# VH-VL binders against o60147: the designs that were tried, part 5

Target 1, 175 residues: o60147
Amino acid sequence: MLEKNKYLYIFRHIQTNQVLLSQGNVLKKTALFQLPYPLQKPVAPNGMRPAKLRKDHWVPLLKVEFPNESMFQSVFMQLLNYRKYRSVQPLTSDLLKLPIPVRRRKIMRQEVPNTIADLADILNKEKFPENSVRLQLSDKSDSEYADWPPSVQIDSEEIKLSRGFREKTTVDEAR
Key: E = the ipSAE of ESMFold2; O = the ipSAE of OpenDDE; V2 = 0.75 times the mean of E and O plus 0.25 times the DockQ between their complexes.

## First folded at step 20 (VH-VL; framework fv_lerdelimumab)

Design t20 (at its last look DockQ between E and O 0.33; V2 from the best seeds 0.00; counts 0 for: pae E 5.7 > 2)
Fold by ESMFold2, look of step 20:
Structure t20 (fold): chain C 175 residues (1-175), chain A 124 residues (1-124), chain B 109 residues (1-109)
Amino acid sequence: as target 1 above (175 residues)
Amino acid sequence: EVQLVESGGGVVQPGRSLRLSCAASGFTFSDYAMHWVRQAPGKGLEWVADISSSGSYKYYADSVKGRFTISRDNSKNTLYLQMDSLRAEDTAVYYCARDRYDSRGYYPNAFDIWGQGTLVTVSS
Amino acid sequence: SSELTQDPAVSVALGQTVRITCQGDSLYSYYASWYQQKPGQAPVLVIYGENNRPSGIPDRFSGSSSGNTASLTITGAQAEDEADYYCNSWDSSGNDLVVFGGGTKLTVL
């Protein structure tokens, strides 16, 4: 079993606040399948899934460093399952009173806090070793959406964005 | 002083090509996504194309897709629009515009700096 | 769908308040930005996001949104506010392309 650092990257759409999970620091086009509805042809305004990935409109929300791939895969799959579970739950009466487009926008605006809370819930349940998981945010105040377990070390530096709203590129280095 | 200056406009016949340039000064050009926006005489604004800060991502309005190519040279602080197979409907003032920079992305992009425009006329 | 609709013209008496609207399905998902264009000049950004003013824009300009409608409000209109006003947003088709409204000519009486 290899001991490899593994990163979870979470991206936010710069306008809709939708969230995409990624195994790498660059979004793949297949990440769009995480969104609940495929858009029909370019003039289908009611979908919540873009027809194509415009990578420069997605910015890092946070990244999480895990000490190994097993921990990463467990958390990543659980996050995807939380999102799927939420998508099939009965809507609240307050949401059902809203017109469908307004309802969708309200749900989209909750994706950031919901994803952060889901991540923290998973990490609290996993009982990982103290300080074994490093969390870095683009806005440190977003950590306030959840209570974090002792396993999480929140980085004091925020993610710096560059070149089309991406995290600044760095070269992997081994000494 | 932050400045964008377009050049390369003129009168050309249908089917011909023209290349527009936009010279940037007073800011770090390579940090910004850039756009071309056009305005036909007496008409409204029409978005034409954009290009990411690195130049890796390019997007086009359907009306120009396949005929126009946006590009940039960050070492020369210059944005370009190569316009091929020109049509009369391409007659317009062409503006280059800077997309607003926000290191955290909390607010949507908006065009905070515009050039003065360069006129392209496509006619016999 | 992706189209943004603006009234083609509005008038306001000097010193009074006017609201210019921009409507389209894209505005359920995306913020609008607003531009002022005077004859023979390039557009100038006056409002971005929902209600942010760039440096140098008078505080009589403000923005708001509700549902699929964004509004630009000018309180205490001045003669120099006479211009064309455009909104823009990204389209709702999911390609994240930019769209402009048709423009509104503001006449200050």
Scores: ipSAE 0.075, ipTM 0.667, lowest interface PAE 5.7, mean pLDDT 82
Fold by OpenDDE, look of step 20:
Structure t20 (fold): chain C 175 residues (1-175), chain A 124 residues (1-124), chain B 109 residues (1-109)
Amino acid sequence: as target 1 above (175 residues)
Amino acid sequence: EVQLVESGGGVVQPGRSLRLSCAASGFTFSDYAMHWVRQAPGKGLEWVADISSSGSYKYYADSVKGRFTISRDNSKNTLYLQMDSLRAEDTAVYYCARDRYDSRGYYPNAFDIWGQGTLVTVSS
Amino acid sequence: SSELTQDPAVSVALGQTVRITCQGDSLYSYYASWYQQKPGQAPVLVIYGENNRPSGIPDRFSGSSSGNTASLTITGAQAEDEADYYCNSWDSSGNDLVVFGGGTKLTVL
């Protein structure tokens, strides 16, 4: 459990492709606060935040292993800041001409490549030691969304986490 | 060949219990969320319950919540539905269905594989 | 839980186009799935997402969405298309529980 502190997991929602950052492989309900849109009824199509965190509706996008928790925390906070910055940027004319639900959907779909690009940018700036950061992707092709610095070692194996993944607890084993 | 086969259906009296099974073959069972969907005679489809691939997350329709329990044994490639306190309105063909899984892209909820169903009749 | 609304029955002439609509207040309309069910058979997935067809489904089947509605369109209806059609999505107002429409009986004339 202690090892989770140096692991960044990025999840995407299976419907909206919204992205959540997680310290460790288990999403917390507080992760929903990362999403910029307020909770509304109905949530869809007007709202883009799930009413509740349904963990099995999120799938891992990538896993990043950092040398230590400090590096993790630095990158984690920067990622959040990048997202916040992006969320307040003016919409392009191409987006403004779209109906609101379509617009929002398109924006959400861009979160995956944007997040990956953000991560790469942050890591490029951090100048971590060569091959000190291990990146594992659920889809290797997603690595193409960014140029990665020498500090990043891309794992040849893809993430094999399934929907609703969580570590087994003693209680679970007893069932 | 990808296949789901339901079993355990039958005739039971109200208040009784029944356990349905769904045997999966032809695919990695543990990679897929699974669902139970029922259809009363001459009626439409009604979602009953779903369970995540690992079995860690379970959700139920309000109509069955507190009475039905969905579970799975991935080592046996089997999905289960324990039905307790059965009512006449639970009479239906019960289908197990695989939630579509795509390793790439987004994962819209869709049931790409269905069993042929098993009939549960609750009558006094 | 919220329900998805479908017309109970629609008719289409052979070779013509028909659209079946699904509406729900909490519908993830862009990600609705559609199922075809013939008498005595299990449902068959015909459209998922906005407009994705599983293998084996004819290209005359297509999906679309607008607002809180999803639609299944059959362009050039065939006799074998006569069936019940159900839409499916999540009720996003709560725990994203699965919900089916009431079904539409399609008659091919």
Scores: ipSAE 0.583, ipTM 0.847, lowest interface PAE 1.1, mean pLDDT 88
ESMFold2 (binder alone), look of step 20: mean pLDDT 90; pTM 0.937

## First folded at step 21 (VH-VL; framework fv_lerdelimumab)

Design t21 (at its last look DockQ between E and O 0.06; V2 from the best seeds 0.00; counts 0 for: pae E 12.5 > 2, placed apart)
Fold by ESMFold2, look of step 21:
Structure t21 (fold): chain C 175 residues (1-175), chain A 124 residues (1-124), chain B 109 residues (1-109)
Amino acid sequence: as target 1 above (175 residues)
Amino acid sequence: EVQLVESGGGVVQPGRSLRLSCAASGFTFSDYYMHWVRQAPGKGLEWVADISSSGSYKYYADSVKGRFTISRDNSKNTLYLQMDSLRAEDTAVYYCARDRYDLRGYTPNAFDIWGQGTLVTVSS
Amino acid sequence: SSELTQDPAVSVALGQTVRITCQGDSLYSYYASWYQQKPGQAPVLVIYGENNRPSGIPDRFSGSSSGNTASLTITGAQAEDEADYYCNSWDSSGNDLVVFGGGTKLTVL
């Protein structure tokens, strides 16, 4: 059977900048289980998980067009795995000493740059043909969180957003 | 013998303050997150507040935020709840509880040790 | 939306099996824990992390979960199992508040 183009959508929360992965342009309720279990109490460390999915609180961060389902599934599963590994890292003593609001904001601000860096790392390892993978961002400056392989063509046109302002975090700060 | 003992409950007029204590023994107190949970007479359990093992971070139920302060003194193995601007709705038995948690994140949070509770009555 | 809902009362015949349920949106994300409370006594943890028993809890107590529902099952109920049972979970709304269900009164007939 002839394969069709497949899309990966990555969403961010408009307030917290937490990140969810999706196979489609619409998030399903089950996407919330992608958020990691807490290593500590959910408020203090990472792992905040909303009780329900408010679809109006999530906007596209980027989308990726793959030539087939197999490439999509490979990248999707690897992104989930990277996310899980980050979620179990112990917090440093310096981070634990921060006031709760500051610590929460610092941890959550890292999800966008970390996810973008992880995507680029996966695509660099995958050996896809030059220009075979199309990437479109909602904020083109987000491409600066990573070095992209020759397989990736970054669209010059941004995804349109009507809301969702956020404070930027550098890739080095996020590491 | 792992044990938690609450004290400091009593009868207090509305708008006044009261300080509860919880003495811990039989375990390394400074390794554990601690909680206060209350139960109004004839009612169910209500979570009140949480404090990290070092005491650096504190969390509160919306019903008490701004009025109650959780704290701990790890050198005395004691948990505290400072209750200001008390209301009739704060009348309850107050329990301290030890949080069973695993820094690796494999075991869920659960209250594995409870004290016997101390009664706070807020009335004229 | 972050509340945990339990039936207020359930009955079981001595030696029979009973299931107490707890529903809420937080249970998609967090494990439920279960507490037994007898009149005038402090709560006692009976199940945590879906289906783990603390030391001293009989193996007739078990837990399970599916979707937004957690269940406590008592197989071969005994007279001493008569008590109030509470589920709890983290609440991922706001500051990750802890939430308890309203409690289920178990009567052993």
Scores: ipSAE 0.005, ipTM 0.475, lowest interface PAE 12.5, mean pLDDT 79
Fold by OpenDDE, look of step 21:
Structure t21 (fold): chain C 175 residues (1-175), chain A 124 residues (1-124), chain B 109 residues (1-109)
Amino acid sequence: as target 1 above (175 residues)
Amino acid sequence: EVQLVESGGGVVQPGRSLRLSCAASGFTFSDYYMHWVRQAPGKGLEWVADISSSGSYKYYADSVKGRFTISRDNSKNTLYLQMDSLRAEDTAVYYCARDRYDLRGYTPNAFDIWGQGTLVTVSS
Amino acid sequence: SSELTQDPAVSVALGQTVRITCQGDSLYSYYASWYQQKPGQAPVLVIYGENNRPSGIPDRFSGSSSGNTASLTITGAQAEDEADYYCNSWDSSGNDLVVFGGGTKLTVL
């Protein structure tokens, strides 16, 4: 169980490309609160937080293995803070000239590269031991969104994509 | 050629069961979400059910929930719809459709391939 | 579950432009897909992801969205465009289940 606590999974929505952070390979309902819109009956583009979590609408973007839970928690909280900070920053001129719905869609599309960049920035600042953090991506090209510190070892194998992704665990094997 | 072919339709009495099949060819069946959509005579399209690529996730319209079961056999490239406790209002042409999302980043909820449909008639 | 509302019937003169609208609460309007269905035939995907056309679909077909509405526009309607058109999306009010509009019968005059 302790091993599960050192894994960060980042999921993307298969349609909106919104991003959710997860401790472990199973998304929890509470993960939906990471999305910026209130939990209510919404219409697009304001309806970007569904009423219920459909796990099969999310696929893994990347997996990070930390040396311990403490390091995971630190990075996880910082990622959330980065997201909050970004949400209150002034928009670029290019975005401001766009209608609000179009602007919001563009912002959503940027969540993937922004989150990856955030992760790299946080890890660069943390100065973890060399090769102590293992990063696995669903798409290796996504690693190009940022410069990674020596603490990060990028796995040569990509995460296999599937809707409703769940890695096989010892529990699953026991079934 | 990418193709879906439905079969198993026919005339049945209310309360009876019927099993529909959809044979897929021309693509990697196991990579795609699949859907059943029905259309009553002279009416519009109604989504019935969907199933994930592996079959792990199944969802149903409220109108058929508890009565219909969607399943698939990827080794046979076949989609199924088990229809139990059939009602008159279930009378429709039943289509199988492929969701264009194929794990390659395509936008989901777009049915790019349809079968020609199979007619199910529920009548006394 | 939420419903998607479409006008049951619209008409357009040959060569003119027509817009078919789909409206619904909880509609993922910007991700709506549209289907054309002619009598006795299966539906055909004509627009997906707001404004993407599958191969083989004429460029006179386009999609757009605003608020709780999605629209299919045919610019320069042809006689062969006479058909029923259905919008489709997820219902975000629950488990994001698939939902179709009621359909719009397009007559080309």
Scores: ipSAE 0.540, ipTM 0.827, lowest interface PAE 1.3, mean pLDDT 88
ESMFold2 (binder alone), look of step 21: mean pLDDT 90; pTM 0.932

## First folded at step 22 (VH-VL; framework fv_lerdelimumab)

Design t22 (at its last look DockQ between E and O 0.15; V2 from the best seeds 0.00; counts 0 for: pae E 11.8 > 2, placed apart)
Fold by OpenDDE, look of step 22:
Structure t22 (fold): chain C 175 residues (1-175), chain A 124 residues (1-124), chain B 109 residues (1-109)
Amino acid sequence: as target 1 above (175 residues)
Amino acid sequence: EVQLVESGGGVVQPGRSLRLSCAASGFTFSDYAMHWVRQAPGKGLEWVADISSSGSYKYYADSVKGRFTISRDNSKNTLYLQMDSLRAEDTAVYYCARDRYDSRGYYPNAFDIWGQGTLVTVSS
Amino acid sequence: SSELTQDPAVSVALGQTVRITCQGNSLYDYYASWYQQKPGQAPVLVIYYENNRPSGIPDRFSGSSSGNTASLTITGAQAEDEADYYCNSWDSSGNDLVVFGGGTKLTVL
């Protein structure tokens, strides 16, 4: 279990492309608190519903291995802060021209490139030792969303996309 | 050739049990979430249950929850539906269907491969 | 529970354009897929993720969305397009369970 503490998993929703951060390869219900809620009045009669966790609706976007838990925690918290900051930013004029449902979808879809860019930015600022951070992507082309510092080595092997992703560990529960 | 083939349908009395199977071929079965969808005679499509690629996550329609169990054996490329406490309203053609998947990801609610279905008739 | 609503039946003249619409609150948040079903046959996916066509589906089939609606459009309807059409998405009222519309019977005149 201790090994999980140095692993950052970023998941994306298979339909909305929303992004969740996870310490370890299993999403927790508390991860839902990461999702931004619009401040604007919803147009739908029922409003925007709180997100519900369907673990099988999320697939890994990327996996980051840090040298230790401390480095993980630092980056994790910074990523959350970046997300919060974006969630309160005013909408651009271009977005305001779009119908609200379309607008929301567009914003959600931008979470993937934004999160990747955020991660790269944070890692650039942290200046960790060379090749001390291992990055594995579900799609290597996603690495092109940002410039990565020398501290990051990108694995040549992509993460296999799987609905209900869960890597097998020595502590796996039998089902 | 990618295909799904359902089996196990038949005529049963109310309260009885029946187990359906869906044999997959022509693709990596373990990579795909799978669904059961049924259609009563002359009626529309009704989603019954789904199961993630690994089998770790299962969900059911309220109409069958507590009575039906979806499962899979990836080593056998087979999807199952255990139907217990069958009712007359469970009478339908039961289809197995595959969630669409490509190199970029899954496409939920996009069942790109269907079996031909197996008929389940529940009657006294 | 959230439902997807479709008109039970629509007609189109040969070579003309027809739009089949699906309505539901879930469609504010999620994309719809569309299935074609002919008598005695299994459903066939014709549109997914709003406007994506699987291989083998003619380009006369297209999808769109607006508000709480999703639409399947057949531009230049052919005789073989006569079938039942079902929309599909998630029911956002609970655990995002799969839900189908009631189906629309398309008659080609």
Scores: ipSAE 0.749, ipTM 0.890, lowest interface PAE 0.8, mean pLDDT 89
Fold by ESMFold2, look of step 22:
Structure t22 (fold): chain C 175 residues (1-175), chain A 124 residues (1-124), chain B 109 residues (1-109)
Amino acid sequence: as target 1 above (175 residues)
Amino acid sequence: EVQLVESGGGVVQPGRSLRLSCAASGFTFSDYAMHWVRQAPGKGLEWVADISSSGSYKYYADSVKGRFTISRDNSKNTLYLQMDSLRAEDTAVYYCARDRYDSRGYYPNAFDIWGQGTLVTVSS
Amino acid sequence: SSELTQDPAVSVALGQTVRITCQGNSLYDYYASWYQQKPGQAPVLVIYYENNRPSGIPDRFSGSSSGNTASLTITGAQAEDEADYYCNSWDSSGNDLVVFGGGTKLTVL
């Protein structure tokens, strides 16, 4: 029985820096249920199709290649659990003193580094074989948010995107 | 202290072009998505276009798609609207507006800073 | 302005409470923001993310939503509240364009 490679795709919102986890390289609207903050109200009472996801607002952050589905499922579920745990923690008194929009922005700014650190923490604990997990980032400097175990091979090439790619801290000039 | 100032409006003949500028000051311009909103005389607000904080994503109202181009120069803190093939229905005051949240904020389309507007009149 | 529907005009007696409504399918999934515009002036954001007021907006302004309808409520209306009021949201067409309501002229009697 041949095992198939399995990919975890992680997307970042270009404006909010929120993070979505996906099993595929295209986000489905149901991925929005992962968000710890409400973006929207319930689906229309008459079964009307909900507002579409603006897929161009979500760009690849990284992808992880696992040698089999079992490793993928273990890591994927743990990542979801880490995010759930973080989303229900009591806020610090300093955060509670901030206006609600400022507080939310401050929390959301940490989602990219937190998710990368969570992934690395999970991979460090899993004790996978050396070089068995391949990590590719859209911005290689994002690997600096964590210390990676020997099981992780960080691809020297960044994810190539024809559209929707957004470089960390890169600015474009009008022509 | 936070300010947006539009310029470049005027009277122009149909079919001609005009370039609007919006100078930003008092905030980190490169952190914010920006919008153009117009208002025809005696009419309501109409969204025209937006551009992401880096300039990578641009969206247009159907009424201007293919004729208008939004752009930004983050090194100059300036937003632009190139308006080609102008029509009489493009006559309006054009406002530059900042989205309330920067590139790390979630809640877009709450325009918390507006310029005073620049009038574009398209008349034969 | 067909995507978000607002009544064109509403009146309120000085000191009374008024509600201005905004209705559209995008409001099932997105919050409305509200803008006040006085003659000859640029719009001013008064409510965002359902019921948040920017700094400097008096607490007599509040927002709410239910189903596909958002409401702006002004309690104890004052003469300076006489203005045009607009809601905005994303449209529901799948192009994710910004849409404004047609506006409501509030007259304080």
Scores: ipSAE 0.007, ipTM 0.503, lowest interface PAE 11.8, mean pLDDT 79
ESMFold2 (binder alone), look of step 22: mean pLDDT 90; pTM 0.936

## First folded at step 23 (VH-VL; framework fv_lerdelimumab)

Design t23 (at its last look DockQ between E and O 0.48; V2 from the best seeds 0.00; counts 0 for: pae E 10.4 > 2)
Fold by ESMFold2, look of step 23:
Order: C-alpha cells, then sequence, then structure tokens
Structure t23 (fold): chain C 175 residues (1-175), chain A 124 residues (1-124), chain B 109 residues (1-109)
C-alpha cells in the first residue's frame, strides 16, 4: 500500500460542536482565530470563541489523506474560503429573532455538517484520481452529510483515539 | 455496576501530606475526564481539580494550585489526589466524579457518577 | 474566576411548582448542570445540557436557560424533593475552570 504523507485534521469542540481545521495533528492556539466571533466585549462573554485553547476539549472529527502537498494546500485554502464566505453572510430573519444564546447554539451546531458538506463540494469539483484521497471519520454516519466523489475512499475503520489524532507521552502541565 | 470508591482520608496535622485514591469500575475509565470535588462541613461544593482522559492535561482551582497534584493510572483504573502542605481550610469530604461526556463531548461538566466521598480533617 | 449565584433558600408548598435559579456570566456561553444533594449523601445529577434528564430522575424535574440565567423547575413538588440543589458550569474567565453555585436549600412545606 502506498504511503500518504499529507493530512488535513479536523477537530470539533466537545460541547459547542464548533470546528477547527489543522495542518498538523496537534492544535495550535492560533487555530482559535478561525472562529469568526472574537471576545472583544468584556462585559458580555461570547461562547463562539473560547478565550483559551484547551486541547482536551477538541476531539477528532475526521482526517483526510492527500497524495501530495499541492492537493492538500488547494483543499485547505478552499475550506478556509468557504468559512470566510459563510461568516460574512447576513443572518436570516428567523435567526435574528432568537435570543442571543439560542442563536449562537444554532449557528455553532451547523459547523459540523457545513464543514463536511464544504469538503465534499470541494472534492467533487477537483478532479483527483480515483481512490487517491482517503477519508477517516470518528463517526462514519457523519459521511451522510454529503455525497462523495470516486476520488474519495472512506476508511472502514473509525478513528479510535477519543481525544486526539496521535498518542502522546503523559506530561504534567505546569504554570 | 458503574462505581467510584474513594479511599485515603483521615486526620492529619497542618503541613503534612495525604494521598487520596479513587477506584473506578464498570466503565472504560480511560475514555473519561475525571474530577475531584470537595465539600467543607456545612458548606457547598467546591471544584478542586480536573484531569483529561489521557492524563496529559491537569487543571487546579487557585486554592490548591502548587500544593495538590491530580494524577491517574489508566492501567489500574485509579484516580489520585496527592495533597501536600495541608491547611485547616482543606478540611472537607473529597469526592471523585466522572465527567459524563463521551467521544463526541456534547455535555461536559455533567458529573454523572460520584463516589461516596472520603473525609479529610486537618487539625492540630 | 466567574461566580455562579444561587438564592440560599427557597420554599414551595406540596404539589406546587418551584423554580431554582443559577446566574453567572459563563451561562451566556455554556450549559449548566444541576445536582440534588440530601444530608449525608453524594450529589446526584438531575439535569444536564440545559434540559436533559438522566435515567431514574422523575419527569417533574426540568431545566431551562435565558441570558445569563439557568433554571431548575420542579412541578408538583413532593416531600422527597426537599434537598440542597447546586448548579455548575465552566468559568468564562478564560482559564476553563469548573465552578459551582453556592447551593439552594429547598424546603417543601
Amino acid sequence: as target 1 above (175 residues)
Amino acid sequence: EVQLVESGGGVVQPGRSLRLSCAASGFTFSDYAMHWVRQAPGKGLEWVADISSSGSYKYYADSVKGRFTISRDNSKNTLYLQMDSLRAEDTAVYYCARDRYDSRGYYPNAFDIWGQGTLVTVSS
Amino acid sequence: SSELTQDPAVSVALGQTVRITCQGNSLYSYYASWYQQKPGQAPVLVIYGENNRPSGIPDRFSGSSSGNTASLTITGAQAEDEADYYCNSWDSSGYDLVVFGGGTKLTVL
């Protein structure tokens, strides 16, 4: 079986279902900048961007293996563009009528299905070779949010690591 | 039956150390974050410390930071609390608690399984 | 860190409805969970994820939230519901710590 060297890692938040994209199998604190609503209102805390990255609160959603760096970078950039486009669209009248906490939760709940659909849309538009892209999910039923092109092979084995994409040596965190 | 059993409580003098243990059974211990929560006599619940399922992330209330160390041994299904430099204000019943969230993590901070508690008394 | 504020005591007549509240800045962003504690016993989870009820908890218990306030409602209060009630959530201060409310003693008259 041929080695595949370039991975896209996608995490979700354990409570809010918000999504973070990562170029590496470990989240960096700067990944929080992907969340579109910053905490710049100190009087009214916002749950759309946590103030601090707590890595044990972000769990694997899926990973994608690409044949090379060029394909990875193309898909990654397009995913970021889809998220930016979505973030600047006006909210619907139905959403604006909801109390702010309810509105936030409804918007955040859509991030998992929206990200999966965006990924599939990008992969359907790209003409990658058959079976050249391997997709592994933490929950295979999440593949039902989209229709996948022939270039995608969905791994029969779900991601078994419940808290991250690799095992780590246990290390105490000190401050 | 899903169960948590604390042990190691007792009477100690200020400045001494004590180690609490919490034995888990009936569930996959390594899938869950674990917490210590204490309750001083006649008072409310106070969160003490949290440890991630792997043991890689540990967090402490300000009142115990630098004196208490949370740890776990997933091969023994056991949670620990090492308590150093004990003070009178540490006198409490200490509970271990399981955080309910699963691999999806939809409802963290829902402590669905509690031990019976172990009493720690710090007095001269 | 942020504080979760509960009234220290609430009374309800047998068979009537009571609401116990928990208020704090973190509740704009995070769910509260609710615990019942009887004397000499460990706490018992009664509501999580705003409005979810664990198996074995009577359906007279329900949860809700609005703004920075979470509420536990007991409809048709029974003598056995007399207990201390606590809420918890994450602290919104940016340190991701867990906080409990001070507790509410419920007396059923």
Scores: ipSAE 0.007, ipTM 0.577, lowest interface PAE 10.4, mean pLDDT 81
Fold by OpenDDE, look of step 23:
Structure t23 (fold): chain C 175 residues (1-175), chain A 124 residues (1-124), chain B 109 residues (1-109)
Amino acid sequence: as target 1 above (175 residues)
Amino acid sequence: EVQLVESGGGVVQPGRSLRLSCAASGFTFSDYAMHWVRQAPGKGLEWVADISSSGSYKYYADSVKGRFTISRDNSKNTLYLQMDSLRAEDTAVYYCARDRYDSRGYYPNAFDIWGQGTLVTVSS
Amino acid sequence: SSELTQDPAVSVALGQTVRITCQGNSLYSYYASWYQQKPGQAPVLVIYGENNRPSGIPDRFSGSSSGNTASLTITGAQAEDEADYYCNSWDSSGYDLVVFGGGTKLTVL
């Protein structure tokens, strides 16, 4: 197994706080399709999705290292399912009282804490070996959004913020 | 003191090239995305180009795409704008601006620091 | 690229309230920024995000958004507030390129 296949990167949009999952430290264009909005390419703010991926508008939220690729794949798929599930749930009465643009902004603001909570929930259910999963956050305070199982070892050092990729040394195509 | 200082402006004929520089001081230059914004005489602000903190990502307005090149040298704390195939409509004061960065790494799309600008005049 | 629309000119009496609006179909209205520019000077950031003021900006300046519009409000206009005001955001119709409004000339009467 390739080492890169056991790493989950979660990216956050630098303005909207929307969240994308990535297998690897560089976002791919297809990642935009993860956003739980209509299939017909909507444009923000109406669709809450940029028309095209601008990698430098996304920064790493967290990095997860799994013991193997199989565990990574399992958690990755579950995270996607959790997000899909939320997208089809009825809106609360409080949200329905808000104008659509305000409502959408509120929903987007919750994507980061919800995603972190989802990850913790999934890992709690998976019952991986103690300290077998390594979690590194861009902001350590974000770990407070959830209770983590013994399988998770939280790194004491924060990841460096880099737009579009994890490592500053990553070579990207200039436009 | 946080400061940006543009240079390299002047009078040039159509079709010629010019290179602008922006010297940054008072902050960690390599931590910030940078922008070029221009303003034609008596007109409004027009965004020209931006570049990520590392220089890995560059984007341009349609009006200058293919003719202008934005770059940076973080070791020299300097932002550049190479302008080729200049046109009369490129006549403007050119500003460099710092993209705002907060403590949590949010970018609220704001330019909090501006230079005083350098004038570029394209005329026959 | 998409355009941001502003009224070219507005007037306000001294001590009164004025609202300058910026509209665009692809506007991230909630995250719009506003700049003040006086003759012969570089632009100055006065509002960013929902309603954030940089250090040194008077509290009479405030920001708001609704739908595809962003607004700058000056409550209690002062003579020194006479200037051009520009809104700014990203255009989400493509690669989120930066876009400015056409500017509003504010006259204080």
Scores: ipSAE 0.585, ipTM 0.840, lowest interface PAE 1.1, mean pLDDT 88
ESMFold2 (binder alone), look of step 23: mean pLDDT 89; pTM 0.931

